# Designs tried in a protein design chat: VH-VL binders against q9h9l3. Part 27

Target 1, 176 residues: q9h9l3
Amino acid sequence: PRKMVAIDCEMVGTGPKGHVSSLARCSIVNYNGDVLYDEYILPPCHIVDYRTRWSGIRKQHMVNATPFKIARGQILKILTGKIVVGHAIHNDFKALQYFHPKSLTRDTSHIPPLNRKADCPENATMSLKHLTKKLLNRDIQVGKSGHSSVEDAQATMELYKLVEVEWEEHLARNPP

## First folded at step 1 (VH-VL)

Design R1b (framework fv_reozalimab_arm2)
Fold by ESMFold2-Fast, scan of step 1:
Structure R1b (fold): chain C 176 residues (1-176), chain A 121 residues (1-121), chain B 110 residues (1-110)
Amino acid sequence: as target 1 above (176 residues)
Amino acid sequence: QVQLVQSGAEVKKPGSSVKVSCKASGGTFSSYAISWVRQAPGQGLEWMGGIIPIFGTANYAQKFQGRVTITADKSTSTAYMELSSLRSEDTAVYYCARELYDFRSGYYDYWGQGTTVTVSS
Amino acid sequence: QSVLTQPPSASGTPGQRVTISCSGSSSNIGSNTVNWYQQLPGTAPKLLIYSNNQRPSGVPDRFSGSKSGTSASLAISGLQSEDEADYYCAAWDDSLSGYVFGGGIKLTVL
């Protein structure tokens, strides 16, 4: 079977009025939740808004951050050919300027059986925080210092593991 | 108050090119994708391609690859669609449309008013 | 020909329930969400239903969407004269790497 990883990215605001979302941190974990990658990433454009309340990124994290071009190369080498799990993962791929094959992508914000287990409408988009609390009895994204992308990636992998067998069988019978 | 305003109607000769503009106002230009969809007289909707302005990354429908170029100018919040080697079959209304997510997984929540392009001799 | 198949026309009377079908394959409707657009004569299309069954602000609850396998349906209950329009289903197609529309259906309110 194919290797599986989970990803979570943090973005900061660049461009006019900080409206452009640029990659500033990426965490990737393996199936068991071990960290394969976790780096602060320096955007190629001036940071206007650190969005610290959500991103957890502060100016000091940028001092020795990996330049975007280099970080992107490292990240893509890890993702290529693997099943990639994420929550609202299109935002992460957009920040990476990357198109991962849909057949190898698993988005925990759009897996009907997962919502069903959480007693939520099957086609609703539920937050990672809500699904993690409901299904894993775990509080993530706590406090006002921003999110931990490692914590979010680990939670995302654990959520996927709850429905992995039935969802992989569904995808095998109904290929994307 | 999100609005997409397109350039005016064009009449072109076969073999020429046309460039249609789509200016976005309200909301954040760099936070969404813009696609182009055309409709020939009495026919259905046909997706041509789209661009994610924040990255300058454009994707095109296979039918239009080699003839269409989609660009964006973030300083003026304007997207452009240029179609070359025009044929009479390119006579259509051309729409720009906005999508808040990566355009592979989203929907078009706001549309421009349309630009009529007529190709005739 | 359109990638997604819709009947070319449908009709109903005021107050009736009308269902509009849309048929695709595993690479589009089978693997992606379905959106519906309404086009009144001489106007740009308007988003009517997104993500299979969600309504944008301002769309009456008379309009509902559903998806099953490789097919989708738009239901209009309590049909009104203002509902006379063309209706398009749409979805991303993984094999084509592009957004695809149904051929559109002309709904006439008699």
Scores: ipSAE 0.006, ipTM 0.471, lowest interface PAE 13.4, mean pLDDT 85

Design R1c (framework fv_reozalimab_arm2)
Fold by ESMFold2-Fast, scan of step 1:
Structure R1c (fold): chain C 176 residues (1-176), chain A 119 residues (1-119), chain B 110 residues (1-110)
Amino acid sequence: as target 1 above (176 residues)
Amino acid sequence: QVQLVQSGAEVKKPGSSVKVSCKASGGTFSSYAISWVRQAPGQGLEWMGGIIPIFGTANYAQKFQGRVTITADKSTSTAYMELSSLRSEDTAVYYCARGDYYRYGMDVWGQGTTVTVSS
Amino acid sequence: QSVLTQPPSASGTPGQRVTISCSGSSSNIGSNTVNWYQQLPGTAPKLLIYSNNQRPSGVPDRFSGSKSGTSASLAISGLQSEDEADYYCAAWDDSLSGYVFGGGIKLTVL
């Protein structure tokens, strides 16, 4: 069976001048795009900058948010042992304070065949919004109310499906 | 276990429009692409376009750009294909098909809808 | 005509092995996986092979697919009378941003 999920996290600014990115929402979807997890998460540190234009997070979302330690435990139970797909996924793992095996990680911002399909340089880092518009004819991250991490996770899974067969074959021949 | 059931045959005048429906039952609707493929009498298969209902946006083949509109209603698990400015060469069987047109193919097909364009 | 090129016809006898070719370019078969469809007379097409060489449940193992560069092949071993049908290859085309079919081949079982 294919044990694969896609993840997208939203971060808010904590620490001096809001320069530290702290987890404030996480969405995980399965291969078919069904939501396995979607929670607002309360950082342990004071939120200096909600980064609402990008994160979509406002003060009211924190009222009933799951504390970071509890959310992290729930998320890691879902990710463990699975192939995890994300876009610029190192940022998500950093916010989770988690190390996922490289052999089970798929980053749609660093898959050369995917860029090739979008008529982009193979080794460039393209945004999720750009790849989704070019390859799926879908506008995501629209407007000024912030991104939907569910929408981003779903788009990321669908982008990976475009190259899954050839990329898994490549990884089998060229293990990390 | 998914089935696709299409609307019935249509006879249309040149210059009119036709709208064909495709209702899915028994399986997942939203995360699979629904494509429309036509076949003129004695001819091969021709992809017109498709939609992934979860995203709500459609892709169209260049030949049909500006004449075809593909939509999906997730609440009724129904996809639609509307073709405007009909000509006699649009006479064909029109199929809807569920699948992944990028990698995994169209694994479930409707029974087809015959559209005849004549004066 | 068709973006993917197939011969218009082929024939074989029961028990024979038949190979059906499909030729494309770098924007379709060269960069994407190939699907194969079988169409029996008077019926809707049926998915026969996906992802170059994978069989859906219910498709006999005597059907197999392969891909090399910008070309693909469907092989039918132990040909049977019920295999008489039209066969189509198909792939996504990056330049057209669309799914394209071959012209189809009429397979006659003699």
Scores: ipSAE 0.007, ipTM 0.502, lowest interface PAE 14.0, mean pLDDT 86

Design R1d (framework fv_reozalimab_arm2)
Fold by ESMFold2-Fast, scan of step 1:
Structure R1d (fold): chain C 176 residues (1-176), chain A 123 residues (1-123), chain B 110 residues (1-110)
Amino acid sequence: as target 1 above (176 residues)
Amino acid sequence: QVQLVQSGAEVKKPGSSVKVSCKASGGTFSSYAISWVRQAPGQGLEWMGGIIPIFGTANYAQKFQGRVTITADKSTSTAYMELSSLRSEDTAVYYCARSEYYGRGYYDAFDIWGQGTTVTVSS
Amino acid sequence: QSVLTQPPSASGTPGQRVTISCSGSSSNIGSNTVNWYQQLPGTAPKLLIYSNNQRPSGVPDRFSGSKSGTSASLAISGLQSEDEADYYCAAWDDSLSGYVFGGGIKLTVL
């Protein structure tokens, strides 16, 4: 009964040699896959590496992008009190500089029943692309111009829905 | 300065197992993954798998699945790679390396490497 | 056989420009960023190039990377004797769900 959303963030490289991951886009969808939030976000630091193959982000997207502090406030307002679904979601929360309660966090890269349904090792972290193809017969991230965080968030929510009943029952008996 | 320090050389018999350790600077475990890469004498580099310590989840290369276990102890900032059912073909230098990971569970850019641990399998 | 294909050897003289090739497929180089590693004899590999063409701090600008389609190249300008080493390209492979290395190339100087 608690409201549930899925999130996917895109990061660009900042700092020395571009190895610091800074938030540059965030997409949030509701349970049915409707977009609640989708904005390009301007990092406070100089962008060294756009990581365009992964992020889909180019210099043009930074023109009129929402400043990080403003975007963060908007995003946190949406996430607070909700069950938040993501894939390797720690990366998203780190980029947001945000702590979300473990009890309200669902990471589709860390759900053994989901890997089992995909005939993958339960002790492995499988990519979103692989799980989506295997379980939903849907190709995502197929372009070489970067990923769509909206598409990734939608796929992540649909993947979670495949194991929702089983996993919520498991969490009730084994709180994180 | 960020550093990865590995355990010392091992000599093992066929059929036994070996467990190699890799101690990382504190910040590495909260922000990066640790990957394991091996190199047989005179051969190239081969990725075995990695772990994202903050999740406790490991990824393995297909050919090592079922024989390799990668774990992390966050209290000591130490990652481990255990290889079982050793054969002479497992004789190699084993490296741990700090790697970036993306939200899609991919590993990239191995920027800090351990000094390597020589594992010799002989009867 | 390695998933990424590199020539087994290359040579040059000091001051020359040497280019090292790396050939892959759509599931690796075609879809993901390329990294390059330098390995001096008896040492651990060192990250030389990441994100196709970026240099870590401490790597001279004589080293540059490029990527086109399913192929990548490492260029070494003003070749120096200390550049004599093995060089590996590497990338994530979507089909294998794993990080893959090229077979490595032995670069001889002089």
Scores: ipSAE 0.000, ipTM 0.472, lowest interface PAE 15.2, mean pLDDT 86

Design R1e (framework fv_reozalimab_arm2)
Fold by ESMFold2-Fast, scan of step 1:
Structure R1e (fold): chain C 176 residues (1-176), chain A 119 residues (1-119), chain B 110 residues (1-110)
Amino acid sequence: as target 1 above (176 residues)
Amino acid sequence: QVQLVQSGAEVKKPGSSVKVSCKASGGTFSSYAISWVRQAPGQGLEWMGGIIPIFGTANYAQKFQGRVTITADKSTSTAYMELSSLRSEDTAVYYCAREDYGDYYFDYWGQGTTVTVSS
Amino acid sequence: QSVLTQPPSASGTPGQRVTISCSGSSSNIGSNTVNWYQQLPGTAPKLLIYSNNQRPSGVPDRFSGSKSGTSASLAISGLQSEDEADYYCAAWDDSLSGYVFGGGIKLTVL
């Protein structure tokens, strides 16, 4: 059977006025929530806005960070051929400049049964924080020090496991 | 400077397993992976899979999924490839190779390990 | 069957220029860099060209690589007797999530 991993990335602002989102941290966990990868990543462009409140990234984290090209190669080796779970995962793939097959992608921000369990409209895009609180009774992304991508990846995997059997059966009947 | 040294030749019976080692010296694993490539007698090269030692995460060619396991021991700079449920068509020379996974090529190769599967 | 296609054999005489072809698809050569390996009889493969056209230290400039679309080629100028070997092209394949090799070409220097 195919292995499954969950991913969460943090981005910083580069380019004019910090409008470009560039990868600056990536965390990947396995099915049980064990960390497979967690590295700070140095963008090839000058960082204009660390977005620290959300990213948790500060200048000190860049000192020994892995260069983007090398980190990308490492990350893609882990993701390729696996089912990859994420929340609003298109943002992570965009930052990685990577296309993952739709048949192997699971986005917890677009799984109608998951929203249904949370008493939310099936077609709404709910935040990871809201779904985790509602369904797992756990607070993530607390405080003003920024998000933990490890914590977010772990929560994302746990959320997916709540609907895994139902959703995999749905996908088998309705291939993307 | 960089050298990959593999374990010696093996003769195995059908249905058994074989585990080949590859010890790296002269370089670091931090930006490199170790891949395994085999070559049956008189035939071409076939990639089996690879591992990034610092993460311990391996990936495998579809043909070998379920039969091959690739592991690494960072403390000894040694990678291992175990192939189970051996068949006569698994008779081959097995190479480890250091992989630059940023640019997708093998810069250094082990000397090869001959595995013969016979009854 | 190999995923990348190479002729099974080629021959040349000393001093000639020989070109070895390698044909793939959009998921491998079309999307990723090509590398080339030389294998002398009874030895392990050796990296000859990486990243389409780069030479490792120690590889003579007689060897050059190129890539166009879904095809790649290895050129050997001033062919010498010690160039007699098997040559393999290789690339990462996005669809297979793995490395693919050409079937190899046996180059004979007569």
Scores: ipSAE 0.008, ipTM 0.528, lowest interface PAE 11.1, mean pLDDT 87

Design R1f (framework fv_reozalimab_arm2)
Fold by ESMFold2-Fast, scan of step 1:
Structure R1f (fold): chain C 176 residues (1-176), chain A 119 residues (1-119), chain B 110 residues (1-110)
Amino acid sequence: as target 1 above (176 residues)
Amino acid sequence: QVQLVQSGAEVKKPGSSVKVSCKASGGTFSSYAISWVRQAPGQGLEWMGGIIPIFGTANYAQKFQGRVTITADKSTSTAYMELSSLRSEDTAVYYCARDLTTETEFDYWGQGTTVTVSS
Amino acid sequence: QSVLTQPPSASGTPGQRVTISCSGSSSNIGSNTVNWYQQLPGTAPKLLIYSNNQRPSGVPDRFSGSKSGTSASLAISGLQSEDEADYYCAAWDDSLSGYVFGGGIKLTVL
């Protein structure tokens, strides 16, 4: 069996009026929810908008943050050859400027059986917060610290585990 | 010029659901948060929730947890708000609004969508 | 039943200075910045003040905001007939993990 990890990234606004989304934190957990990586990441461009109420990132977090180039190298070494689980994971890969093989990617925002278990339309894109509340009876993304990428990555892995057997069998019969 | 354009008025029966759209133009869509705020006739403003399209995650007000779903389609620069299990008390004007900054601040608003729930 | 408390109405005459109050708690105004919105009859709200005291481009300098402790106020100097509108304060609430509005105040220009 391939190793499986879950990832969640937080982004801040850079560029004119903060319109560009730049990676500012990344958390990676293993199958059991143990943290493999959790670092604040310093974008190469000036941060115009921390998006704190959504990202949880403040100026203080940037003081000892890992530069983007270094962090990206570390993260890609962890992801390579593993099944990577995320929620709307294309956003995380875009922020990392990375393409992960589709056959090794699992996106909990696009797994019909997971939506079915949550009594949601199978082809709808449901938020991580909603699925976590419905299926795990847990509130995430709460409080003044904004979103915790560790919390989000852990919830994402737990959600995937609810449909893992069914979905892996589906993918074996219907390769992407 | 940034503009948010919402879908047209809806008349719904109790127990049904409604999905309102909000199309953004004149700026970059993916980097901004889009929030939904409603206003019942003669009443004040009530925040329902919001989404940052680039993160793909949404926050919902406690009152609407389990009934509201906010989504975004980056390819069409459109945000959606779906409210289920409609009651007559859900009769309101529903607004989308753009939130640009580190603090929640709604700098551009859609024109509003009237949703009437009646038997 | 609003989380932030505003008086329901206020009035003034042209040229007067009017102050609109907004009262909250430590979890909202006490910990977070305050925004103010103006709503003219039949229109969508408009952002008037953000980050306690900042004006968006296009908002006249006769509008100003302030915050002290768990309370905030909007001051309108040189009141004009065009200022007749509903005004809402708003802030993030840490305990509710959501954005909350005041009940709104109807400002009448006599």
Scores: ipSAE 0.005, ipTM 0.468, lowest interface PAE 13.6, mean pLDDT 85

Design R1g (framework fv_reozalimab_arm2)
Fold by ESMFold2-Fast, scan of step 1:
Structure R1g (fold): chain C 176 residues (1-176), chain A 120 residues (1-120), chain B 110 residues (1-110)
Amino acid sequence: as target 1 above (176 residues)
Amino acid sequence: QVQLVQSGAEVKKPGSSVKVSCKASGGTFSSYAISWVRQAPGQGLEWMGGIIPIFGTANYAQKFQGRVTITADKSTSTAYMELSSLRSEDTAVYYCARGPYSSGWYEDYWGQGTTVTVSS
Amino acid sequence: QSVLTQPPSASGTPGQRVTISCSGSSSNIGSNTVNWYQQLPGTAPKLLIYSNNQRPSGVPDRFSGSKSGTSASLAISGLQSEDEADYYCAAWDDSLSGYVFGGGIKLTVL
């Protein structure tokens, strides 16, 4: 079997009017929830909008942050050849400027059995916060100080474990 | 159908610069990185660097840092490799190739190659 | 000098099995997947194997790849005359932050 990791990234606004989402933190955990990577990342462009309410990132976090090019290399080394679990993971891959093979990607925002267990419409995109509360009885992303990408990555892995056997069987019969 | 078409052969003098083009089709610019690989006569393959056109992000091999510039023009689906301060040792066939963005890259389609001769 | 080491030449006869080795270190083959390229005389390289052991569409199943530790191997079963070519292994190198090739091997079909 292939190794599995879960990822969650935080983005800040760069470019005109802060409309470009640039990577500013990345957390990666293993199958058991142990942290493999957790770094603040310095975008190559000036940060216009920290988006602190959602990202949890402030100017102080950028002081010793790892430059984007270096961080990207470290992160891709961890992800390459592994099954990568995330929530709305296309946003994380876009911020990393990275394409991960679909056959090795698991997006907990697009797994119909997971929505079904949560009593949600199978084709709806449900938030990580909602699924985690409904299925794991845990409150994440609490308050207005922003999200913890470590907490989000850990929750994402635990959510995937609830449907892992069923979903891997489905993918084996219905390859992407 | 996927196709990478490169510009024609160049003969350059030492100290000059050369700019080679690679026109991609089949949706390459939307989903793949483009690498540049060279091969000196009778020698092996050497990776120079690559670019992700949709983001404009380029990475270069240490040996070519400061001498190579890789760019992409999304409007014409054309990638470019410019090598400056040419030496006789830069005489080679230069290939463009496409592959996934991952650091564990492989190059699934290759251009036909462009011969660059640096003569004194 | 190449970062990945391959023998400079190998030979075989039609129908035989030949194995081509590739030796690296922990920063390349030891940590990343290995790819193999075939270069016929006067042509651009062609992807033969990716991600250690995967074949692109159109590559015959007589070509196979494997990886163990810091080394990789390309096996060609049922060798044919059209297999006469140069073969290169390649992998990402973490310490160099770049893609590296082996020195290449000239395979002669006798």
Scores: ipSAE 0.005, ipTM 0.467, lowest interface PAE 14.6, mean pLDDT 85

Design R1h (framework fv_reozalimab_arm2)
Fold by ESMFold2-Fast, scan of step 1:
Structure R1h (fold): chain C 176 residues (1-176), chain A 122 residues (1-122), chain B 110 residues (1-110)
Amino acid sequence: as target 1 above (176 residues)
Amino acid sequence: QVQLVQSGAEVKKPGSSVKVSCKASGGTFSSYAISWVRQAPGQGLEWMGGIIPIFGTANYAQKFQGRVTITADKSTSTAYMELSSLRSEDTAVYYCARVSYDILTGYSFDYWGQGTTVTVSS
Amino acid sequence: QSVLTQPPSASGTPGQRVTISCSGSSSNIGSNTVNWYQQLPGTAPKLLIYSNNQRPSGVPDRFSGSKSGTSASLAISGLQSEDEADYYCAAWDDSLSGYVFGGGIKLTVL
């Protein structure tokens, strides 16, 4: 059987006016929510905007951060051959400059049964915060000090587990 | 096919250390955790700990905490288990095993090494 | 003593159905899946059952597993002489943060 992990990344702004999103932290948890990877990552380009309100990244975190090329290698080794769960996971893969097979990707922002359980329109893209509060009765991403990618990855895995059986059956009948 | 091949038998004196190797072949070594399990003569199986080779993070059973060190060398696809301050009761066959984590199985050992006999005697 | 409890021995005759029990607690069998390992004399253990009741490829369907509450059972139908071995149940234990085994049972085919 295939192993399953959940991922959440934090990005900072690089490039002109900080408009480019560059990887600055990555957290990966296993099926039970145990942390497999959690590192601050140093982008190869100058950081223009830390986006601290959302990322939780500060200059101090970059002092001993793992260089992007090394971190990317470590992360890809964990993800290869596994079912990878994320929320709006395209953004995480883009920041990693990585393509993960669609057949092994699960995006909790695009799972209609999950929205249905939350009393939300099936075709809407709901935030991780909203789905977690509605379905798990848990508040994440609280305050103005930034998000915890560990907390977000754990919440994402727990959300997927609510629809895992029915969604895996759907994917078996309707391969992506 | 995945295979785990362990180093040969060791005879050690009390108070010394032993380091057993486990070489993985046929699969992606760094993507799987490796655990160590021992079996004293005529006794049952006892989990000692495991390692996720990607970042070298090891977890140990409380009984062995402080005496056992589990490491991995990704370049040679080899995991190691080093046990220090050896006592006569450490005489056992030591096995490495590949850990399977997934949505269906939870935690299981799907492939095992052949075992390494460690004898501690004066 | 082992964390999971198994009888020390069991016996049967060829063709008989034999059931091997395994008893645990809420922190291990009650919360996690159960595995079964077969150890033939002089060999390494082999995964026989995983995820309570699933068989790896190559394991005959006469071997089956079940779990109820904090207990698990391995059933061997149509017992054969080559089934003479030690059998271990095992599960992850949340309280110990580790993998735990039963004491093992010596199955003799008479």
Scores: ipSAE 0.000, ipTM 0.461, lowest interface PAE 16.7, mean pLDDT 85

Design R1i (framework fv_reozalimab_arm2)
Fold by ESMFold2-Fast, scan of step 1:
Order: C-alpha cells, then sequence, then structure tokens
Structure R1i (fold): chain C 176 residues (1-176), chain A 122 residues (1-122), chain B 110 residues (1-110)
C-alpha cells in the first residue's frame, strides 16, 4: 500500500499589485498527523503583500527562510510516489510549480461523500474551516495571527480519514 | 501599555562613537522589529536600519553601512544603535520606533521613542 | 535629496480641505505600501496612516490616504489649527533595500 501525507501551503503576494501567489510556507504531515516538513520559504520575487491575516507570514519569518528552489526539492522528495491529501490542493501544487498524478491526489474540497456527511450539497466547494467544524467539531483558522499550515494539514488528513474506506473503494471501481 | 524609552542626550567629539539605547515595553521584543530614524536640525527623517530581536538579525541603510551597528538584548528588552566615526553632520535627534514587520501590507512604525539628541562638536 | 518627493510647504484655513502629494518610483511606491507620519513642533513623529489608507486608533476620519501608481496623497478635511505640523510619506524601496521617507511638508494653518 502507498504511504499517505497531507499538505498545506501558505502564499504571499508578489508581482504587480501583489496579485501573484508565491509559496512562503509549506507543512506536510503523515497519516497520524506527525509533522514531516514545516519550513518558511523565501520567494524568488520581492514580497509586495504578506497577506498576514490569512498566511500567518511576517517579515521576520523571511529572515531564515529556505530559498524556493531548495525548499521545492525537499518537498517534492516527500510527495513523490505518495498519496497526497489537501484541500483545494491544486493551489498548493500551482505554488510548488508541480504536477502530482491525479490517481495519487485526494482533494477534500471535491469529495462528494464528505460534503454529504456535513449536510452540504455534494457538488459544492466547502471551506476547510466549515468542514472541520461540522464533521470534527473543531475550530481552526482562529484569531488574527493567520492560518497555521500545520493545523490545516492535520485537519485535512483527519477529514479524509472519515471517508477514506468509502472513497478508496469508489476510486478503485472508477479510476480517474 | 506600549512605550519606548530612550537614553539621554550626548555630546561627542568628531571621530568618536555614540551608543543610544531604546527600552521597549508591552511585549514589543517578541513580535516586532525596532528601527532607528534620525533627524538633523531643521531637516527631514532618515532611516538608519533596524533589528528583529528574536532572530538578532539587523539590516542597515546603504548610507550607514559600515558605520552603524544595531543590537538587541532580549533579557532587558533594550535595543541599541551605535554610530562610529562621528562627523559634525551626524548632529541630529535619533529616534527608535516599533516596526510592525508582521503586517501583510508592509512594515510601518506604530510607536516612537521620545528621541535622543546627539551633538558632535570639537 | 530625499528619495520620495513632497512639496516643501502648504497652507490652508480652518475648515478647508488640503491634499498633500508624495511622488516616488516603481521600486518604492509603485511596488510597496505607503505610510504617513505627522510631526508636531518639538515632538517625535506619530503614525497617521498606514498601508496606503488605514487609520490607527485615535486618528480622526478627517485624515485619509490614497495611492495610485507611483504616487500617494494624504487628504485632510475640515482643517483645524491643531493640524499645523510636518507631514512625511514613507515606503520600502526594493532597489535600496531600505525604508525611505519623503522630504516632509510644513503645513501652516492660517
Amino acid sequence: as target 1 above (176 residues)
Amino acid sequence: QVQLVQSGAEVKKPGSSVKVSCKASGGTFSSYAISWVRQAPGQGLEWMGGIIPIFGTANYAQKFQGRVTITADKSTSTAYMELSSLRSEDTAVYYCARDTYYEGSGSYFDYWGQGTTVTVSS
Amino acid sequence: QSVLTQPPSASGTPGQRVTISCSGSSSNIGSNTVNWYQQLPGTAPKLLIYSNNQRPSGVPDRFSGSKSGTSASLAISGLQSEDEADYYCAAWDDSLSGYVFGGGIKLTVL
């Protein structure tokens, strides 16, 4: 059986008017929620907008941050060959400039049984905060200090575990 | 309550050095940077550099690189700015300011010390 | 000279609206947020506007900021005698890797 990890990335604004999303932190946890990777990452471009309320990133975090090229190599070594769980995970892969095989990708924002358990429309895209509150009775992304990517990755793994058996069976019968 | 308290006025000779202190309160050292800004008599504001105390990392304006040293003592919540090889044109009021490095919109200085007058004369 | 350009002086009468300009380049105002500081005679500067248009607690809504391209403006509505002060714009400069100030403008309330 393949190993499974969950990932959550934080992005800051770079480029004109800060409209480009650049990777600034990445957290990866294993199946049990243990941290495998958690580093601040220095974008190759000047940071225009830290987006601190959402990202939790401040200028102080950039002082000893790992350069993007180095961090990307470390992260991809962890992800390669594993089932990767995320929420709206295409945003994380885009920030990493990486394509992960669809057959090994699990996006908790697009799993109909998960929405059904939360009494939400099966084809709607629900936020991680919403699903975590409804299904795990836990508040995440609380306060004015921004999101914890470790907390988000852990919550994402726990959400997936609620539907893992059902969804893996579905994927085996209906391969992507 | 947030407060930045600076050391008293100094009179120095050309070629000497001066070290100004800035004691911060209210948890400033754990979450903020401290920047130093000077103002010559009748002139505008000029940024000299800053430090992030929790990392001990300092950065300096190009004009002062090699002459200014900014340090921090976390145990006393006190930042220091030392300027060497003093010249008459270094006569100014020197301010420390709390630098909100953590704002998503960029850094700004939300609280300022009262200023320290440094006079360089022979 | 200062990296950011401001007029050296301006004047107004009580109740008038005054606008203070600040001009920069792509490496500073064009790429980063602008802050404004007020300095009353004999005192330390005080933060007036941060992040282009945000007011700290205690700053009246008569003060507002805006930014367009490589320029920024501070507007003071309902001018009062207590507003007589020096005003400075400031921003990070990418090419200098440092924080830069405008030359300051002396506002006189007649």
Scores: ipSAE 0.000, ipTM 0.464, lowest interface PAE 17.0, mean pLDDT 86

